# Ledger of designs, part 9: VHH binders against Sulfurtransferase TUM1 (TUM1)

Target 1, 304 residues: Sulfurtransferase TUM1 (TUM1), of Saccharomyces cerevisiae (q08686)
Amino acid sequence: MPLFDLISPKAFVKLVASEKVHRIVPVDATWYLPSWKLDNKVDFLTKPRIPNSIFFDIDAISDKKSPYPHMFPTKKVFDDAMSNLGVQKDDILVVYDRVGNFSSPRCAWTLGVMGHPKVYLLNNFNQYREFKYPLDSSKVAAFSPYPKSHYESSESFQDKEIVDYEEMFQLVKSGELAKKFNAFDARSLGRFEGTEPEPRSDIPSGHIPGTQPLPYGSLLDPETKTYPEAGEAIHATLEKALKDFHCTLDPSKPTICSCGTGVSGVIIKTALELAGVPNVRLYDGSWTEWVLKSGPEWIAENRD

## First folded at step 19 (VHH; from w1 with S107A)

Design o2
Fold by OpenDDE, fold request of step 21:
Structure o2 (fold): chain B 304 residues (1-304), chain A 120 residues (1-120)
Amino acid sequence: as target 1 above (304 residues)
Amino acid sequence: QVQLQESGGGLVQPGGSLRLSCAASGFTFSTYWMYWVRQAPEKGLEWVSTISSSGSETYYKDSVKGRFTVSRDNAKNTLYLQMNSLKPEDAAQYYCAAGFEDYWQFAEYRGQGTQVTVSS
């Protein structure tokens, strides 16, 4: 199962009303595609938000030494960010985004990997708004209403949760990826097959040899962008997706998810885990790192 | 100038069919995800269908599944919506929209719409 739990808008409202011991801290982890020409920071500061929200910037809270975007943050970067946001270890964090389970899974996952004890993924903010649950429409000047804290992560599950480039490359090179793993790519089928362009023009589309396409949209409700919360429902959704895209999942094999830059890969990782798939990891650098570090001989197209 | 121009709407009886078209110009059509949305009288904008840039992915509102089919011809810069077995509740102004990824609410462009009326 995921390192975080799903929570419906209704359940979240109840949690806020009933929780008396722990502080409930909503986490706006909104990230926009560059092509959308939106500003997530401005939106946080000026648009309606869940009351008492903090802003978790997945761009800023990343490995600054890496040339690739959205790489998993160092402990220092993470701890500093959490401290600046005033987060406490005993806070219950409820992660959401303004898109709908787009970047919020990545944030929730990051928090979980860094060992935050209680993390929820709101499923999701679109529904929360639709049901007209409480929003703070005031404009704020800070990314947190809380005083600075001294946050220190106590453990990390990076080794368990993340596949790095070196490991991924060896798996591909040896042929073990295709033989011994379920490897899924969350990008669009067109990008996977090489028929659609990447968001960034300086790299080609295609896919890592040995991977299968599992577009993230196929695992979310196409209208609400919610995860099916019932185990049977998410399983059915996964089975349908696998069938639709002519993919296979061997439950006896470990699973590796990837995408463009490590964001939407967590969407499908979460779905797989919710469906009961064990031992699911994320190739963090994903396609961007792969293409930029690997030669053209390591780029597959179509369903090759 | 970016243009999305819908056509093919009209009056049809319940159970009838219509084929909507959306002619796109002024942008690289083949790189955009396309969406059909609709707005019924006194209702908000509603998502109907999504198709990926290459057309390899399609998604539908539950209420139109099995009845509506979205397609596109990138060579002609045209989006289509085949609507079969139309119901009164399908009556609406139908719009085509263009954007990136499977999130219609963030569409960059939207047409002026074409009216679909379903009545006995």
Scores: ipSAE 0.919, ipTM 0.956, lowest interface PAE 0.5, mean pLDDT 96
Fold by ESMFold2, last read:
Structure o2 (fold): chain B 304 residues (1-304), chain A 120 residues (1-120)
Amino acid sequence: as target 1 above (304 residues)
Amino acid sequence: QVQLQESGGGLVQPGGSLRLSCAASGFTFSTYWMYWVRQAPEKGLEWVSTISSSGSETYYKDSVKGRFTVSRDNAKNTLYLQMNSLKPEDAAQYYCAAGFEDYWQFAEYRGQGTQVTVSS
């Protein structure tokens, strides 16, 4: 039930070979943690990429009225960005990142929420390179090889996909988050418990009261950073993670995912949806918005 | 100056055990995720294990799971790898590395390594 589908590197190259009607546009959605000290724009321009890629800048394609990073873009910001990248509504978009299913789920989800009809998440670029599939190693000067288009999103599933701060705060304040929801935090267990620092030094660690820790690394293959795709592997991975982190998941309850700034929360949202979990939404502002708006009284640490 | 110093390597028979240590200095060890990676003569660098900065999460390559145990002592600024039931394919130069989150390829620091030899 995700707004996008996974596609393996092998299936992707088969699609490229067989698709004759629609343009296939790979989308580099790389975002790096500040602490990694890497430059995603320079990497797009100068390092090998999937041929015909555009660059989707998650930092830039965000709500400009918010002081918080990575907040879901307004229609105008989104439409202008897609137009400048030359995207057309009938393009088949195939999203990847250079990290390994880190920021690309957020981009694929954003595209789907804004109603782009055909979106895939490549599972993943690291494996695509490992299998030695074709790359474009040329240096380029632009973030898209296409002329500007006139992109107008006509749909938004934002109301069905996003929990905002006000709703989240009322659920916590009333006690209903813990009682009536499966609420998961994709950040590391130590950040959740308050024993490891947040990447941003002015943000304390801890968690939103009523959430359970489900670190995103537990839902990906730890070596390849791929989602499980076949058979019972998806369900087995989820069941093991829930057991390891002492989490409960009641399928009769709606689910809310969060993280640091709304990027890695989509990693676990995607895994849950692949496993058939219904009604999964993202608290977009996540830990950063929560702490800065709510204050220290609304910070929990260590499991009860 | 940042330093990561591995020790504890050596020659061991198949089925034997070794305990590697990595002494860290020049940075705040307790805020870094740590990794063990290895390099065999015919291969590039290969990820072995990850441990989060508090030690609350550990991850292992499938081929070592159940045989190797990563741990850390933040008071001593030291990372450990207990290697049991060693196999010839485990023979390699073992490096410790430091970075953020479970993405070892973006590690900021890496040590000089310690050699593990299995058989003979």
Scores: ipSAE 0.810, ipTM 0.912, lowest interface PAE 1.1, mean pLDDT 93
Fold by OpenDDE, last read:
Structure o2 (fold): chain B 304 residues (1-304), chain A 120 residues (1-120)
Amino acid sequence: as target 1 above (304 residues)
Amino acid sequence: QVQLQESGGGLVQPGGSLRLSCAASGFTFSTYWMYWVRQAPEKGLEWVSTISSSGSETYYKDSVKGRFTVSRDNAKNTLYLQMNSLKPEDAAQYYCAAGFEDYWQFAEYRGQGTQVTVSS
């Protein structure tokens, strides 16, 4: 039972044309790196978007009580946001971003974890635009064209999908992470090894002891940022990445993905799942939480 | 003043080689991902290669794999593209670009380009 399914631009267009029972709601989950100096909200309101899109702000729809960014939202925050956007439980949500499988996987995953019944991840908006599929170029004043609803999530798969700091720390401390888990870090290899700086200057680079590097770029098409759609293709991509980065994956072990703040970790989590890897979870706080909560003795460098 | 200056382009015969350079200044080169992109006449801009800030990650367009090699010297603020076994379809204006993370389309800076022509 995947939390969401991948959908090609072509299939999405066909779905929009043929689906007559459920409302299809495109979800713009665009998030930009601060260094890009772009505004995802302004872009949603003013730039061409998939018709009838709503805007899902992964910054706003998070646990704001946490000092760490992009932490999984509380039920209340999520339900309120979905209600304000006018989402219905029986809506088919199709998630995309303007970057290309950057933040959209995180959004799709969030929706799935919160139990929304039908979620697709568009693979991806870059290709959608390239193929000249329909866009709404009008300027809008709201983040949703729909009236407010009363959205209530009825179930959550957080326990199944998320690893918290306490669990992660115990796994690392005991040595169990390296021994009993496949633990992959989606950040750049340089950040993982400690040769590149973090985007934020107040924390060092490096990696969680017991983790392996699996840069998210290695699992996407480097030009289009698409996932390989065929199971065999994504599997081959994964195998190549593992080989290239001298990593190992034991399919009998559970897998934990992480990154900087929990965004790109979902990119590789999605790829792993598409490749048939079972029991993949996300360490939500990822490196930012780890390094801020853990002492320097818990920071590894190179391939240590 | 940010500057990316490409050089090394020229006319070569099929099967020949060129080494492109991109000299960077005006920004912290070592913190940027670098990209090579190219544009042939009457075609759109296409991605050729990406290299991470430290150079530990490299990615290539399928059509250039095994023939092109991207590298960088952060001490010299220079990006390189070794182009071997050049084909007519490689002819284009080649640009270096600088940005953050593995998303070449969101490059912050781009040079003026250097022309590569492949003809017998």
Scores: ipSAE 0.920, ipTM 0.957, lowest interface PAE 0.5, mean pLDDT 96
Fold by ESMFold2, last read:
Structure o2 (fold): chain B 304 residues (1-304), chain A 120 residues (1-120)
Amino acid sequence: as target 1 above (304 residues)
Amino acid sequence: QVQLQESGGGLVQPGGSLRLSCAASGFTFSTYWMYWVRQAPEKGLEWVSTISSSGSETYYKDSVKGRFTVSRDNAKNTLYLQMNSLKPEDAAQYYCAAGFEDYWQFAEYRGQGTQVTVSS
């Protein structure tokens, strides 16, 4: 019962050629770090895209009442966005991004948590382009080629997939996070240890007590930014990352992933699930929410 | 104003070693991730290695892993690439670049390059 499946560029092209019943809708979920000084909306409108793509704006499709970025959207925000993009429940959604498995895992996960029946994560658009598969290079003025639909999400798996601040704080305060969970932080090691600054100057670096560093780059191919798909390669990649970062993974314990704002944490959540790790949840608010809601006594540094 | 200046290239025989340096100025070096990329004749740019801003993470292209070592000295604003067991396929113009996270293609700055030639 995975919320979404990986699909290679080759398998995706074969799916497009063979699928005769359901509409296949590629989803550009590109989000860029502010420091990269790129514009994802302009890029969608003006740069090559997979034909028939829609644009899923992760910044806009988020909880609008929260002061924190990228918090999981309410049902109303999500349903309105999907309706405006013209998505139908029977559509096969194939999610990608222009960075390389950076923000697209978050989008695929969001779609799955909100109960969309058939979601793929393309592994990945960089390889799709490298293999010279079809692109639409036209300039467009809209974020979807489809007329508005009436989308209504029917179920949510949030309780199974998300840890909120209250639960996370109680796990840390009681000592249960360190004792009873595998807890991983996808941020860079330097940010985790407190030796590199956070991108926001008002946020100190460090980590949530009881978490272990598992930088998301260690779980992707460093050149292509693809997930390893073969079972031996997935396990070897995970074993190496755990060794390199001095982490433990107890398969009898549930797992919680976090990051800066809840985007890159899904990169490592996906890799862990591909490797067969059960019961993996995301602390959605991640480091940003933790620091801003907790006092300094709840910030750890180095390898405690 | 911003400058990245590579040095240490040259001609070596197969199996030889070179050490490249990249001197940085005009920006806060210690907050940037750094990359080595290379370009062979008639080829596009090719990623070689990445190092995080503190030096705590390093990543390598598979074909250079075990032979090349990236390092940095933030007190001297200098990036290094130690290249051992050089092969003809390593011959290229080598550039250093600066940016954020392990995504060299979004680098904000790139140097002028230094030539590495591998021949007998």
Scores: ipSAE 0.814, ipTM 0.914, lowest interface PAE 1.1, mean pLDDT 93

Design o2
Fold by OpenDDE, last read:
Structure o2 (fold): chain B 304 residues (1-304), chain A 120 residues (1-120)
Amino acid sequence: as target 1 above (304 residues)
Amino acid sequence: QVQLQESGGGLVQPGGSLRLSCAASGFTFSTYWMYWVRQAPEKGLEWVSTISSSGSETYYKDSVKGRFTVSRDNAKNTLYLQMNSLKPEDAAQYYCAAGFEDYWQFAEYRGQGTQVTVSS
């Protein structure tokens, strides 16, 4: 019962051509690293996009009361955003980003957690463009071509999908995280080990005690940034990554993914789930929340 | 002034080896991910390899795996690409690029390149 399914560019094109009952709505969930000095909103409005796309801003559609970025949105914020974008409950949403499985997994996951019935993750827009599938090159002035709707989410799977700070801290404090969980960090190995700086200068690098490094790049095709689509293939990719980074995964244990701010953690969460790993959750606040709320004694370095 | 200067290219026979270097200046080299990209005649720019800021992560194009090795010396602000068992299809202008994270297409800087020719 995945919250969303992968869909290849080819399958997506076929879906668009054949689906006659439900509206297919591509969702541009592009988010850029600040260091790239790009504007995802401008790009949506001015650069070629999948026809009939809407723009899903993962920065805007978040818990704004939280001091931490990319926190899971409240129902109201989410419903209002979806309504403004003109999304309907019976729409088939196909999520993509202009980077390639970077922020789109987070968006797809968010949609799924909020109970949208049919969500796909395009795997991925890089390949979609490479194959010269249809693009709308017109400039638009709005983030949606659809009239406003009355979107109301009916279900939330937050309890199933999200680990909050309090729970995470207790697991770490008690030692249970290391003993009873698979805990993986999607950030770069250098950040995990404390040898590379965080993107934001006001926090140190390092890692949550009891976690293991699983850089998100190790689970995607390094060139196309696609997920392996076959279960056996993604499993092999995962096994290789685990070996390469000297990590272990016990399939009998629940798994918790984290990263810097909860974005790339969903990349590896998705890969793990595709590989058949059960009971995978996301520590949403991730390293940023952890380091800002926890004392220095709760920061590990190297492989400690 | 930011500068990336590639060197080490040349003419080699199939099966030969080259070691490319990229000297960086004008920016904090150790905080950047580095990339090797190449462009063959009448082809587009293609990714070859990526190395993380600390060098703890490396990634390779499938066609060069086992033959090419990327490395870096942050103390010397230098990126390297050891190319062994070179093939004619490896012939290209090779560029080093600098950016953030494992996304070479969003590189902030790129050098002028060094020519690699593979011919019997």
Scores: ipSAE 0.917, ipTM 0.955, lowest interface PAE 0.5, mean pLDDT 96
Fold by ESMFold2, fold request of step 21:
Structure o2 (fold): chain B 304 residues (1-304), chain A 120 residues (1-120)
Amino acid sequence: as target 1 above (304 residues)
Amino acid sequence: QVQLQESGGGLVQPGGSLRLSCAASGFTFSTYWMYWVRQAPEKGLEWVSTISSSGSETYYKDSVKGRFTVSRDNAKNTLYLQMNSLKPEDAAQYYCAAGFEDYWQFAEYRGQGTQVTVSS
């Protein structure tokens, strides 16, 4: 049972036209890489959006007690945010971003992990715009057109979906990560190898020992940034990426994905799950937490 | 002070080849992802190719894959596009651009372009 489903722009427009019972709420979950020097809040308020969109702020909707960015939100943080956005449990949520399947997988996943019943990931807003489907071009002053609600998440699948630092460290220290898991890193190959800088200047590049490079761009169409929707197409895409980056995927092993801060790791987690890979978890703290907690002894570079 | 200067465009026959260069200055070239984008007359910008900061990842528009090769020389601060088996539909002004990750639309810098004309 997936936590969310893909929906094409065409299928989304048909859903809007045919759905007569439940409110359909598009969710702009845009997060920009800091080096892009863009403002996602300003863009939501001032640039065209899918009509009736709310804005899900991934930076704000995170664990406030953690020193690391984008850590999975507490129940209180999540429920307060959903209430302030006016979300109801029976809303059909359709998540998108202005980048192209960059941060929206993280948001769709977060909604599903916190038990929201019906979540779609739009595949994707770039294509929605290319097909000239309806947009609201008005300037607005609020991040939701809905009155505040009383949202209470009732179930959480965090234990099945997230690997924390302690578990990750023990797997690396024992050598079990390399032996018993498929462990993938969604960051660019250069960041994995230690030859390209991390976006954050105080963090060296390199990788968690026992992980394999599977850059997130290799699992999306390089022009449209879409997931392949046909089952054979997603399998072919995955097979090519594994070959290109010299990765192995043993179907009998559980899988852990990581990245820089737990956002782009969900891009590859989603692709793996679309391809039918079971038991895929995210190391939520990812490279940033790993480096800052583990120190230089636990940094690997170059695949030797 | 940042400069991206494309060169190597010109007139070529269908099936011919050209090699474009993009000379970069005024920023740390080796930390930027680079892109080739193109624009036909009275058309929008169209992505062609991406290359990562180290050159370890390359991506291509489907219609040019197998015909075009992007490369870079970080010691010379230069980006290249080898264009083989050129078609009339490849005719355009070609721009190099610099940014981060494989999202060319958020490029921080773009050059002034070099014209490629393919005459049948």
Scores: ipSAE 0.826, ipTM 0.917, lowest interface PAE 1.0, mean pLDDT 93
Fold by ESMFold2, look of step 19:
Structure o2 (fold): chain B 304 residues (1-304), chain A 120 residues (1-120)
Amino acid sequence: as target 1 above (304 residues)
Amino acid sequence: QVQLQESGGGLVQPGGSLRLSCAASGFTFSTYWMYWVRQAPEKGLEWVSTISSSGSETYYKDSVKGRFTVSRDNAKNTLYLQMNSLKPEDAAQYYCAAGFEDYWQFAEYRGQGTQVTVSS
């Protein structure tokens, strides 16, 4: 059972029209890179949204005890957030973002890992708007139109979905990451190679030894930012990206994805899973945690 | 402070070639992703191409792929667009833009543009 399913804008509109039992709750999970200097909360409140949307704040819904951004939320943080948004267990959640399959995969994945039964990822909101499907253009003052609920997440799938720092470090130190895993980094090739700076000045560029570059843009349509939905197109896209970046994927090996802070890594994790790749996990702390905890002797530059 | 100055536009016959340049100043060019976008009369902005800050990644709109080549010279603070096999539908005002990652719509800076006219 997948943690979430992809849904086209057309299929979503049909679902809304036909679903008579369960509430359908669109989820705006927009997160903007700091360098874009945009405000996702203001945009939710003031710009058109899918009717009946709630806003899922991935910055806020994170582990507050960690010094690193976007770390997977604790049960308490998650349950409190879902309760405040008025989410119910039997809601059908349909996740989108205003960028285009940028942060919404992380949100859909988080919901699935915390055991929410029915989650879709909209492919994508830009296409939804392009097709002129219904929008709510009203200005609102709240991040949810629903009254507070009592959300209690069930058994978490974190053990199957997340690699933490300690596991990642041991895999690198032992040499097993390079030998026994497909390990991919979703950051830009230049950041991976150490030739482009990280967005944060206190974070050097480079990569985790044993990872291969698979920039997330290579797995989406470069104009629409959509995932390929047909199986043949998904495989062709993946094969081309692997060739372009001189990467290999051994289907018999487990796979670990990473990125800068655990958001864009889910973009490539999702694409790999759509292509049928089994056993794909996310290194949640990603490059930022790696660099700050490990230090410079554990930074690779250029291909290894 | 920041300036993006496009040049190299002009009139060309169908099937011809043009090379656009974009001279950048007032910011650290090598840290910005660069984009080419275009606007035909009575139409909105249309993405054409993206190049990463080091030049290691390039992306193209399907209709120009194989005909257009984006490149940059970070030592000269200059972005280029080589346009071959030009078609009437390529006629537009071409703008260079600067931002982060392959999301041209969030570009921080945009130039004044240079006109490309095809046939006549």
Scores: ipSAE 0.786, ipTM 0.901, lowest interface PAE 1.2, mean pLDDT 93
Fold by OpenDDE, fold request of step 21:
Structure o2 (fold): chain B 304 residues (1-304), chain A 120 residues (1-120)
Amino acid sequence: as target 1 above (304 residues)
Amino acid sequence: QVQLQESGGGLVQPGGSLRLSCAASGFTFSTYWMYWVRQAPEKGLEWVSTISSSGSETYYKDSVKGRFTVSRDNAKNTLYLQMNSLKPEDAAQYYCAAGFEDYWQFAEYRGQGTQVTVSS
């Protein structure tokens, strides 16, 4: 199962009303595609938000030494960011985004990997707004209403949760990826097959040899962008997706998810885990790192 | 100038069929995800269907599954919506929209719409 739990808008409101021991901190982890030409920071500061929200910038809270975007942050970067946001270890963090389970899974996962004890993924902010639950419409000048803290992550599950380039490359090179793993790509089927362009013009489309397409949209409600909450429902959704895209999942094999830059890969990772799939990891650098580090001979197209 | 022009709407009886078209110009159509959305009187805008840039992915509102089919011809810069077994609740102004990824609410462009009426 995921390192965090799903929480419905209704359950979240109830939690806020009933929790008396721990501070509940909503986490706005909104990230927009560059093509949308939106500003997530401005939106946090000026648009209605869940009361007492902090802003978790997945661009800023990353490994800045890496030339690839959205790489998992170092302990120092993460701890500093959490401290600046005033987060406490005993806080209950409830992660959401303004898109709908787009970047919030990545944030929730990051928090979980870094060992934050209690993390929820709101499922989701679109529904929260639709149900007209409380919003703060005030304009704010800071990304947190809380005083700075001294946050120190106590443990990391990076080894359990993340596949790096070297491991991924060796698996591909040896042919073991396809044989010994379920490897799924969350990008669009067209990008996977090489028939649609990447968001970056300097990156060709295609896929990592040995991977299968599992577009993230196939695992969310296409209208509400919610995860199916019932175990049977998410399992059915997964089975349908696998069938629709002519993919196979062997539950006895470990699973590796990837995408473009490590964001939407967590969407499908979460769905797989919710469906009961064990041993799911993320290739963090994903397609961007793969293409930029691997030669053209390591780019597959169609269903090759 | 970006243009999305819907056509094919009209009056049909329940159980009838219509085929909507959306002619696109002024942007690289083949790089955009396309969406059909609709708005009935006194109701908000609702999503109907999504199709990926290449057409390899399609998604539908539950109430239209099995009845509506979205398709596209990138060579003709045209989006289509085949609507079969139409119901009174399908009556609405239908719009085509263009954007990126499977998030219709963040569409960059949207047409003026075509009216679909379903009545005996």
Scores: ipSAE 0.920, ipTM 0.956, lowest interface PAE 0.5, mean pLDDT 96

